# Miniprotein binders against Probable plastid-lipid-associated protein 11, chloroplastic (PAP11), part 10

Target 1, 187 residues: Probable plastid-lipid-associated protein 11, chloroplastic (PAP11), of Arabidopsis thaliana (Mouse-ear cress) (o81304)
Amino acid sequence: CSIFANPAQRAKRKLLELISEEDRGLRTQKDPKKRDEIVNAIESMTVIGRSSITTDDSLSATWRLLWTTEKEQLFIIEKAGLFGTTAGDVLQVIDVNKRILNNVITFPPDGVFFVRSDIDIASPQRVNFRFNSAVLRGKNWELPLPPFGKGWFENVYMDGEIRVAKDIRGDYLIVDRAPYNWTESFV
Below, E stands for the ipSAE of ESMFold2; O stands for the ipSAE of OpenDDE; V2 stands for 0.75 times the mean of E and O plus 0.25 times the DockQ between their complexes.

## First folded at step 8 (miniprotein)

Design s41 (from x2 with L84M)
Fold by ESMFold2-Fast, scan of step 8:
Structure s41 (fold): chain B 187 residues (1-187), chain A 95 residues (1-95)
Amino acid sequence: as target 1 above (187 residues)
Amino acid sequence: SPETYLEQAKELLREAKELARQAVEEDRAGNYQEALLLYFQAIWKLFRALFELELALEQETDPSRREQLERLIKELEDKIREYMERARQLEEKLS
């Protein structure tokens, strides 16, 4: 235990410990008390990150899902067994200079669901997005799906390891920087 | 409200049924690539309907209606598994 860690490092460690056994948020959906504990930890990160710029070039990364309250994404993860698989990494691939954000759910060994979005930077912490296209891809087939919707999210905290965000629906997202880069042609 | 989710599920189920009918027709005709894509389109619509039904169930307080929703949800999960099994068989035939 490091007594000399600054308050931001301690708050981050507490958040990561709270979410480590939550199955990316699935366990939290049935536990309002745990949800409140995690939200309180997120609010601590929000205080630490206030007035910081979280929409600079450092936002460009392959981000890997650690925890979320977003029902649609969690439903896909939970129900992957209906398709004879388990959800692998869930990724958010952002390139600020290209103004793109792709949401990716992998289904090992061969499947992927990804949604392409355009983004624009609205403020030091706010990103607006619009879905462009969605694709369900298997071993040797690809099914284009109609794109839906637009929104915004705010990166309330970001560092060299993690990013914490809140979105237009009041959902939360906690991600880390993946140890690899995902591309559309990652086969 | 539960009624809004139920109406959305109803429309998705109607669309899924028509796509599944077309998938079976193409499958029986030996048009396996077209059948495969139609099965996945039907599965996608069923999956979206399933999500809407789960949202309805979360807000439903009447025990009888909850039981009806739980039965429908299980039926749809079984139907998705059934179409997935056929889709996987077609993937194997086409690889």
Scores: ipSAE 0.733, ipTM 0.887, lowest interface PAE 0.9, mean pLDDT 89

Design s43 (from x2 with R88Y; at its last look DockQ between E and O 0.90; V2 from the best seeds 0.75)
Fold by OpenDDE base, look of step 9:
Structure s43 (fold): chain B 187 residues (1-187), chain A 95 residues (1-95)
Amino acid sequence: as target 1 above (187 residues)
Amino acid sequence: SPETYLEQAKELLREAKELARQAVEEDRAGNYQEALLLYFQAIWKLFRALFELELALEQETDPSRREQLERLIKELEDKIREYLERAYQLEEKLS
């Protein structure tokens, strides 16, 4: 909406505009053309961020999902209604110093699904991760679930507001910095 | 492949049914918390199975096979609703 002074700002704004109405990626699944447009915009951001370090302390944050192509996450969001609930914020909680990554899907008011992972900084932009455990928590119960998998993602762009990542499977993730800090004790 | 996804889904369904049977037994025994957790475990497996079937459906082009997948998807969804209802009943018992 606003005019930005440099190409990086314009590219960022374009990306954000493209994903703004895509319901975190659900609508994109049925719109290959839109997907291509978004991916192209991501590639532009990749070029912009190519020489930047995106795995330093600034990566430590509660990141909130804006858009993704990751099918598992999208499926959970889409099917939340089947369980009589709706998906709230989807989060990646990263602490670089403690080497932890928690993937979180909230189901307001009480539900939360989170997966605990260990991480290792592999390069200035790549993070390796290994899933350790998963938990589904309700109002008065907790269900441990088996962990699954390992892999990596590359933060191809990151600033004070957003992070753009590509993972080992070729999926994309766009997140912003959440206005709160999620913890396992978070209600 | 669609066949692989289908097979995985069927296995998950079998496992889910077994968990549900265990849940029933625990419920009868008055172990409502355990029964509740078992139902949720079952539901989780069904949910995973549903995901597998959706993946299969995305790749399946044969109309007859697609129809079969759709029927199975519906069955899984119904099963999820069933187990959820049972879980809710157990939650009330725990209250």
Scores: ipSAE 0.626, ipTM 0.853, lowest interface PAE 0.8, mean pLDDT 92
Fold by ESMFold2, look of step 9:
Structure s43 (fold): chain B 187 residues (1-187), chain A 95 residues (1-95)
Amino acid sequence: as target 1 above (187 residues)
Amino acid sequence: SPETYLEQAKELLREAKELARQAVEEDRAGNYQEALLLYFQAIWKLFRALFELELALEQETDPSRREQLERLIKELEDKIREYLERAYQLEEKLS
């Protein structure tokens, strides 16, 4: 990019550079100074995105994890080796019109863990969610698991490429739009 | 606190042991689909317990208690691997 990039483009570029090579957050959780640096960059994005509407049709997408502070997701990613696999893409699949959110962790070639949620738009940036069911799926079997929890997240910045969110627990999430659409069934 | 996470882990471990007992019973009876799902239910409980123990370890400062948690974590990982090995064998049989 040129030296004439606007302030929003510069802030976005800085954030994306800071989270590069952080292993979706695994390295960050062991480096508090780096975590604080990234969080400060997120707050800059929050200022830029403060008046934006982030909960219209453009929120509907398969979102792919770039970075997070959420300990449970990171634990699952880190421990995938116990299962003889690695964590592939980690997704948030949102359909605003159908009012659904699926949180997905893939385990190539056949594994997936996903949580189904209902969502409600609370404001131009805030989405409420409630977990309603969870599934662990393997090669030729499926195990329903008890659902758990509810909360909200707020999209503090969103554009055609990325979304930056903060949730009720104070955790952060940075995602991009996947070049594919994930569904729980294969057509 | 570490005690809170340890209490949650202990309850999950009790539940996992009962599920594993049922899985072994079905396995011995030749009910492989039932055994497979029960093993994964047990593994899920063990995995949740493992997360609670890691949180407990993160907050624990006493070296002796940290060492005890580390040993329990290793034991739990070994148990998960054991159940997974059998579960994958059953998956192959059912293919």
Scores: ipSAE 0.777, ipTM 0.902, lowest interface PAE 0.8, mean pLDDT 90
Fold by ESMFold2-Fast, scan of step 8:
Structure s43 (fold): chain B 187 residues (1-187), chain A 95 residues (1-95)
Amino acid sequence: as target 1 above (187 residues)
Amino acid sequence: SPETYLEQAKELLREAKELARQAVEEDRAGNYQEALLLYFQAIWKLFRALFELELALEQETDPSRREQLERLIKELEDKIREYLERAYQLEEKLS
């Protein structure tokens, strides 16, 4: 609660505080009131980010998941223990110039779920995507999976620290810039 | 509706059963690399079925049907653990 920060800084701080203990969204799934509070904070960020360009070169980064409402991704994170592991970082690796967006979920020590997408910049805030390939990797094996689907998301707010997005299904995503770069390794 | 998720789960379970049958066949034949990939294909289908059942459970309000879904979910988790045990043994063997 700072009365001296500008409106964007205050709104961002409030959003990050609201999600800080939500276990990437897993706790929020069972708390509709908390979900409403977070969505209201996202709407405040949307107002602040209005008319900004969120699809420029600054979008190219390794983004790390902080919070989402996306049920399938949360299910994967929740059920990692069934496989004798825990979900590590959940990443979106975006390269605007190469027109790619790769979704990565790590399962230490050896597992990775990797989904490759093509992207197209539709507007200053909207990105269209199409899934190209999906791979499940283990210690000494790789299983190609049939990806399908296409959609769009809008980056309603983006700065040097975080990005807030809403997608075609009405799901929300809050990510920060990872302190490392994700690179695909060939084995 | 819960029925839509249940129908999707049923189809995934059917596909998983056939993949698991092939995995066991290759495993018994000593074709461990092929068996490993088939086990993980079956596990992936079971995992997707588990997701569909969880979605059905979220929408289900009838206590009796909820109890049936919770039992089915537990049985499916146990089946996934069973196949994972063998798959991980093969993974270590092939390391």
Scores: ipSAE 0.746, ipTM 0.891, lowest interface PAE 0.9, mean pLDDT 89
ESMFold2 (binder alone), look of step 9: mean pLDDT 89; pTM 0.880

Design t11
Fold by ESMFold2-Fast, scan of step 8:
Structure t11 (fold): chain B 187 residues (1-187), chain A 120 residues (1-120)
Amino acid sequence: as target 1 above (187 residues)
Amino acid sequence: DPLEELWKALEALERLARALKLDPESPEAYLELAKALLRLAKALARLAVEEDRAGNYQEALLLYFQAIWYLFRALFYLELALEQETDPSRREQLERLIKELEDKIREYLERARQLEEKLS
């Protein structure tokens, strides 16, 4: 009996299965066929999410990276070994009411790199952002870094478990809700 | 003079950023951006070594991490250039440069960690 899962639940399970062993996107970078399969699954989610509001209060969360095509973020994850560490959780911390979005890369046990952004809700699915500052922090030190720029992303699908987004450069992002909240005082 | 080199590197990076909007699409643009970032990183590294030799460990630490950051940014653009390069000889040159910069990042990071320990 097909009532076990509706089409949206099946499409979501297929997407999550496709990305489950892709090392957050690093393996996908060298596999165009796999990338096409994942993008097609994202397009299915986009159709399902059409006309939904993905910029309401439920967007406020600590989001954890599952998969992305964004090259610089993947480069940082890949090259963490240069710094004698491994990238831990990669997060987007969003607070719609405060109009902030922080991009966070953790480097256990003591390191973190995060970029602070202001956001504006442009439409039911589009968020505009502007980077204000960046910080590289270790156990006993902190280095302020220059801001990176501005852009937009669209949350093409969002529910109680995951969010799927596409940005101004045509990159994709798939995240889930982290089982914890991150704050700047966390590390 | 490290301060003069730092100023020139910053001016060159700003000019290049304005011309390219810091979002180049060509291998030549990636290489020019990497060169500008390398100039900035080298100037910061020279300042870091000067402060380190003078015993100004707090200033040296900050400058080493700034140099590492710009080396890392340059490394990213060199990897983008490598992905688009088809000539075997130029690919080998880029691969060697990338390896050299990775080694330099490790070297500066090791020194920065030693300074962090001295300051604890």
Scores: ipSAE 0.595, ipTM 0.763, lowest interface PAE 1.4, mean pLDDT 85

Design t12 (from t11 with Y70A Y77E)
Fold by ESMFold2-Fast, scan of step 8:
Structure t12 (fold): chain B 187 residues (1-187), chain A 120 residues (1-120)
Amino acid sequence: as target 1 above (187 residues)
Amino acid sequence: DPLEELWKALEALERLARALKLDPESPEAYLELAKALLRLAKALARLAVEEDRAGNYQEALLLYFQAIWALFRALFELELALEQETDPSRREQLERLIKELEDKIREYLERARQLEEKLS
């Protein structure tokens, strides 16, 4: 236990330890006790971040998924094997100044599922989004999918390493800053 | 244009599925949505066969991928139904349907692979 860690760093360390072996949330889906423990740790991060601004330029990044409760995203990750692949990095690419947010699921070596969204900053912590296009792309083909839907999420905590969010459906998202920047030309 | 009509139907089903996610639905609702998506997938695959026979390989390939997408959505809805189902007999029925959809996805993926070879 480090006496040099402030309460925020201790709470963050506890959260990251809790999710480290949860396979991005897949293991947590079958473990309600573990889910509650992680949610309680998220609530602690929410208190720490309560009055902070999490929708400034620092939000612009390639964010990499560490853990989520979002059933649709986890289902895609789990079922990648049906398509003869495994999900690689799952990313959320945000550019506040351009007002865009792109959700990306990579399927190494050549595949990607990519959803483009426009965003609007509603408050210091809330982002509204609207889907404008989606594509499933393979090595030599591309399938455009119908764009639909809109929602919001709140970044309840954000720092130089991680971001913690809750969305309109009550799902949670924990991401870190990827060691690279994703672009459409990257895949 | 049958393809345009089916695409609009798929968009409508996706919007409906998304709206339902904002409010918890009964297992019956998830099952009915899955059945509708399965019917759409079979229709898309049938059109893909017709395009393949006409020599329109790129169109056939895209139709198979659309069919696979619809099956994948149906699979997700069945998983949601299974999570809420407690009756052993109905759980067995859902598990059987899930396996059937997974087999159909693998079948359509193989057909798509053959089309990709024709496009090489």
Scores: ipSAE 0.507, ipTM 0.722, lowest interface PAE 1.8, mean pLDDT 83

Design t13 (from t11 with I68M Y70L Y77Q; at its last look DockQ between E and O 0.68; V2 from the best seeds 0.00; counts 0 for: pTM E .769 < .8, other shape alone 2.584 > 2.5, SAP 88.363 > 70)
Fold by ESMFold2, look of step 9:
Structure t13 (fold): chain B 187 residues (1-187), chain A 120 residues (1-120)
Amino acid sequence: as target 1 above (187 residues)
Amino acid sequence: DPLEELWKALEALERLARALKLDPESPEAYLELAKALLRLAKALARLAVEEDRAGNYQEALLLYFQAMWLLFRALFQLELALEQETDPSRREQLERLIKELEDKIREYLERARQLEEKLS
């Protein structure tokens, strides 16, 4: 019902249309004009979302990647073929009450790379995080990897379906709520 | 313990690489980091071969994946360097090294998959 859409719904629809054919951001890396269009659309969402609280329990979810500018994450997605696999869902799994965040890249059928983090709420829109550990998992094996680092992200818009964030490095993330819950153990 | 010392060196290199991403300097810096990561990856691969020859297939498998992880991190640094490099000769050098790292990953992966099959 476009005749009944409010300004937030129109801005959200425009953003989602702009990112829909960008291969989660891989095409955007090669198209500065498209990147600028998407960033401008994100700014519209930032204005709409500026007064909302985005760091309460509604942030707790399995979030699934729709689009990002983060170069290393995109590099992993792009180069998965070197390992004879394809990057599946890319997730950010957040539990505000337990103060945890897992960044996850799946490599079906059995592969997973994930990074465990602690989080704390810095403001109504900002979350601080600190990496604790990382794991690469295959079919019958698991490899701990050394992670380190910290930072923050700010949810500039969030509703029942999507979340739009920017981080300390100036990168953007757009995610939706996955129709499933991801955990470290699937057994 | 040699594996502990390699692991500590790996962690220090990763911290340096992450700090450089916060304040990127030049294609030369990215290239130097990639070369250091490659040297460490080769050392881990040599240990993997020794474990493989000894029949310690699980240990060898994990060492090959550790080496590949370092190669992959090096590959990312080389892509960052290539993005900023404009000199045709230096771009050719970077592209050649990228291919070398990709070939190493394919080599180690082939062996790692054979080991994975033996362990299944």
Scores: ipSAE 0.735, ipTM 0.837, lowest interface PAE 0.8, mean pLDDT 85
Fold by ESMFold2-Fast, scan of step 8:
Structure t13 (fold): chain B 187 residues (1-187), chain A 120 residues (1-120)
Amino acid sequence: as target 1 above (187 residues)
Amino acid sequence: DPLEELWKALEALERLARALKLDPESPEAYLELAKALLRLAKALARLAVEEDRAGNYQEALLLYFQAMWLLFRALFQLELALEQETDPSRREQLERLIKELEDKIREYLERARQLEEKLS
């Protein structure tokens, strides 16, 4: 019930400073010591966020990737150059009331890869998800892809600026609230 | 759908690798699957040439991107295998296949770009 703003703000600032310059996690993949420092900072956020509700209406947002350990997403970001592009914002678009979560990787100016999911709120901090469809879209074409999978993640900390999560595979995710709302027609 | 069956096989190998339940012989399956995906991608590219020849530029474009997606999925699995591989001979095999897949992605991307120009 009582999370002090000053200690929470200092812990948050430390976390954000640690992940700055990490290229969303790409640099961290080859640096176990840096990974340990970031994980320790995440554990501090977990302590601050314990007993909080992180699956309420404020979870509904366009979340922008700041840092992750998830290898598959990082591989897509790293290898975008093979397709003559660069990954732009990487987003997680959540609508709790509609029970949807879309994972989005933008490739400015015209490209996007996104995976649609249904979600179910399992607890004050846990979200279950199931993939429904995936799409690779270019300027004037769209390729549907057959995704399969389900899992869960726990939002261990969330406020008006950032969200910190752990998933079923033991990966971490740090995101902030994007300054825009993404829709399937937005580039 | 043969492509969907290969996709399911790739997902199964990914799940096994992540669960650390892959037996010592399973890395060879990545190489065989990657080779099969490369053969299928080349077949899709041949179909794309036929569609382009027929003036079906949109269909040709989608076939090239489908081929590139298959190669990209294979590339990810090979990179994961390479991270765990210590045998020099097997590392060279993985590096050669990775290079081949990257070259094919670049080749098909160039063909796709030419099709996009025709559609403009």
Scores: ipSAE 0.630, ipTM 0.768, lowest interface PAE 1.2, mean pLDDT 84
Fold by OpenDDE base, look of step 9:
Structure t13 (fold): chain B 187 residues (1-187), chain A 120 residues (1-120)
Amino acid sequence: as target 1 above (187 residues)
Amino acid sequence: DPLEELWKALEALERLARALKLDPESPEAYLELAKALLRLAKALARLAVEEDRAGNYQEALLLYFQAMWLLFRALFQLELALEQETDPSRREQLERLIKELEDKIREYLERARQLEEKLS
């Protein structure tokens, strides 16, 4: 018998299986068919999560990137080698109560790029964000960078393990709850 | 004068940024923006050399990383442009510029690494 007895579990399993070997989305960029399959699976999850609140306290977490279509993030991951490093975890750190969103790209062992944002809960599923500052940090140095932009994303599905989001640009984000809590002082 | 070059590059960048705001779909504008970013990055690198000679290694290091960041941003834009470009001549131009940017990134990274060693 299947432990995936209900539609939500089956849909989630299908989505996770589809993205499991896509290298966070890098491979998907070159595979329109696979992209369509993943997007269809996301739409299924969207239907399942339609009436759920995905902006409550359970949104507060360190979220780790599993898959995305966002070109800039993918580009950073892809080109990290050009800078003599490798992209580690890509994180979205959210504190709903403090209204904070930090987007983080790690470059182990010492490198990190993070963008600080303020957020506002616009609806049961939509989060508005505004970038405030960005920092590129190395072992013994820190470089402030200009912030860029504002927008929103909608968490179309969220549970104890994953979150699926769609943003203002039409890009998709699938994340899980990281096994650690990232902070600005995190090394 | 590196500072003067920096200023000129910054002014050019500002003009191009405004142009792109008006026409965000202009491939030509993206190309020019990338070139401006390259000029600015080169100016920053020249300043970094001066700071290094002066023994201001931390400042030099930051300047190189700032330069590389600009080059990275330019590279991203050019790659996006290349994905959409079908004209062979334009593609060749983009590819040449991409190569130049990548070469500069590698160059500045090496310089930055040397500075990190001095700071250790």
Scores: ipSAE 0.669, ipTM 0.828, lowest interface PAE 0.7, mean pLDDT 90
ESMFold2 (binder alone), look of step 9: mean pLDDT 81; pTM 0.761

Design t14 (from t11 with L3Y W7F A17L A36L L40A A43L L47A)
Fold by ESMFold2-Fast, scan of step 8:
Structure t14 (fold): chain B 187 residues (1-187), chain A 120 residues (1-120)
Amino acid sequence: as target 1 above (187 residues)
Amino acid sequence: DPYEELFKALEALERLLRALKLDPESPEAYLELAKLLLRAAKLLARAAVEEDRAGNYQEALLLYFQAIWYLFRALFYLELALEQETDPSRREQLERLIKELEDKIREYLERARQLEEKLS
């Protein structure tokens, strides 16, 4: 806790410390007190990020999941063991200029589940999205799934390291910029 | 094409699933979603077993994976229903069903792995 850190850096450090051992949110589902602490830290980040633009070109990145309250994503991560695997990186790949957002769950060595979405920028912090396809892919097979759903999310805080979002269902998402770019393989 | 009617039935089920998901706040909605997904899983599993017995291993493999996917989706909604259920008897019934579906997923995965070995 350095006294030389500005208020934004201190609040960010506290948030990242709170989520560091939460297994991307799985542990938090069983701990309402910890969830409340994390949500309060998110609200602090929201105050810091108010009036900032979080839907500009810097939103284009491969974002890696650090923590979420989304029950469906957490269920997939939790139940990967039924399939003899574990979830690897969970990603959001966003390209603002192409107006796309792909949600990706990797299952090393060969598996991937991804959902393609179109996006439009509704405000300086709000993004509308619409799912257009989903794919479950293994080593030598691919299963396309029917597209469904639409909604919005707000990036309440974003900087060169992390992004904090809240969605239409009241779920939270904390991600960092992945050290690599993810692209769909055609091989 | 013997699978055309199966796929049309699955398409109809998916349309119904989307309609129910538009307002899924009631616990009863989760059970109805699970019921529809289980119906789809049973159709796919039946087709998988038929192709498997006929020696059509590539087709069987894909159908087993589809059946597993629908079982997995049903499992999600059953667990959401369980979270909202306060009656001890109904909780026990849901826990038993969840266990049965997990076992069925493991069974079909084991067969799928065997088929992948045969096809390599």
Scores: ipSAE 0.562, ipTM 0.774, lowest interface PAE 1.5, mean pLDDT 85

Design t16 (from t12 with W7Y E11R E14Y)
Fold by ESMFold2-Fast, scan of step 8:
Structure t16 (fold): chain B 187 residues (1-187), chain A 120 residues (1-120)
Amino acid sequence: as target 1 above (187 residues)
Amino acid sequence: DPLEELYKALRALYRLARALKLDPESPEAYLELAKALLRLAKALARLAVEEDRAGNYQEALLLYFQAIWALFRALFELELALEQETDPSRREQLERLIKELEDKIREYLERARQLEEKLS
């Protein structure tokens, strides 16, 4: 029952409710009032997570996008229709021990946009990253693309269900743990 | 390796587009970059036609995808420029170019699909 939930559980439930039906952030781009409400809920999560360690082995997972303000990622999702497709799951695959973070946008049934990055754990909540390579892959073809960029993000809250982050550009990211593992395959 | 040289050109263009994004008060620069990327995409598409005629379908397909990616990158830069632009006349110019790039992406995608059919 919600009346027996602790403050962290209630704040998380409110955040997830606010971002539901926001089309991963596309609807929020046109609604500044809704964006402010979501940002306020993120600030509540930040307070709750303030002294926690969010860069330990529990960060290693296939994370699935629930909501973001990051314009380039949303643009790719929005414009998938130009390519006769629709974006499927958008993933961040992190392995702390291997020091990797891969960004993945799926285009079912066979397409994927894949960006590889190295990571460095800078603090209990901060991760530095650098892009190494990118590829756009279809059913029977693969196009290598030039990657660029480096930055950092801070996981302001993380638990067994979700992770909330803010990056160097002031963008926000809310993800959950995907019910499957993503692995790049050589076929 | 011609493909490797083309890849280097695309890498340089992405770095230039990135640098221009750090100057939010230069919509004119974004417009010029987008026009240059459109010219590059058209040239790549013409090379794709040549490869298709020679029976090099895989190479032709790759060239169309590179052209499409260049247009897609230009489209993103124009959307960012439009967000920063306050002059109605320049906004209209940006909106027209955005539509032109979307139409070109659809056109080149259809050509690519026809090539994929030849490869099946």
Scores: ipSAE 0.418, ipTM 0.665, lowest interface PAE 2.3, mean pLDDT 82

Design t17 (from t12 with A9L L16F L33A)
Fold by ESMFold2-Fast, scan of step 8:
Structure t17 (fold): chain B 187 residues (1-187), chain A 120 residues (1-120)
Amino acid sequence: as target 1 above (187 residues)
Amino acid sequence: DPLEELWKLLEALERFARALKLDPESPEAYLEAAKALLRLAKALARLAVEEDRAGNYQEALLLYFQAIWALFRALFELELALEQETDPSRREQLERLIKELEDKIREYLERARQLEEKLS
C-alpha cells in the first residue's frame, strides 16, 4: 500500500472492496452476514457524508450500478437470461437542472428497459421522484409500459467517484460515475 | 381504440397488484396478484392469436409483448411469495406456477420472434 488514506478514503475503499464480488447484489440476497457487513460500511459512509450537500449540480451524471438491495432491479438482472440475453450496464441518468432521472437497464446487443422520472430536490440530501413513462425496447420494436409510481431517495454520501443512496423502502444503492454519457438515443 | 382499452386494463391490473401488496408479509396477496396477471396474459395472448390470423402482425406482436410483461410481473410476485412462504403445500403451488410462467414467457417470446420475422 503506498499512501495512508484519510477516514473517508478508507471507508470508501472498504465499501467498494466488500461489494466487488457481489454480482451487483444478487449474491448478497442469499447471504445475510455479507448484507450486514455492507450495510455497516454504508452507515460509516453516512456518518462521513452527514451535513454534506448531495443534490447539487454534481449529482447530474450517468451513474452506473455497482450494488443494490432493490429486489425489482435485481430480479430483472437475474431473469435477463430468460430472454436470451444478459443485463449489461444498469444506469441512473440524472439531470438536476432539467429535473429528470432516467433508470436504464441495457440488454446487449439491442435491448433496453428505461423508466423516465421527474425529480424534485426536497433537501440537501433528499430527492423526490415520480415515474412518468417506461419503455421496453428491442431491435425493431418498442413497448410502452404504465408508470410505476413515486418515491424518494437520500444520497447519504457522494463524491467525484461514487454515490451511496437509501430509498423510501429502506433499499440501498451504490453507483459510480460511468466513463461515458448516456442519452435516450444512445446505442 | 382496442389498444387504449387494453392499456386501461393493464393499468387497472397493475393498480390491483399494487393494492394487494398492502401487506408485504402476506404470501397469499402475492399469489392472488400473480394469478390475476396470469389470467390477463392468457387473454392478451388469445387476442394476439386473433390479430395474427387476421394478418395484423404488428398488433399481434404488441399484444404478445404486453402478455410477456404481465407474465414477468407475475413471476416477480410469485418469487416474493415463495421467499416468504413456509407452508409446504403453498410452496409447491408457487413453484408450479413459477415454472408455468417461465414456460409461457418462452412460448410467447418465440411467437413474438416469428412475428418480427414476418414484419422484417
Scores: ipSAE 0.291, ipTM 0.620, lowest interface PAE 4.0, mean pLDDT 81

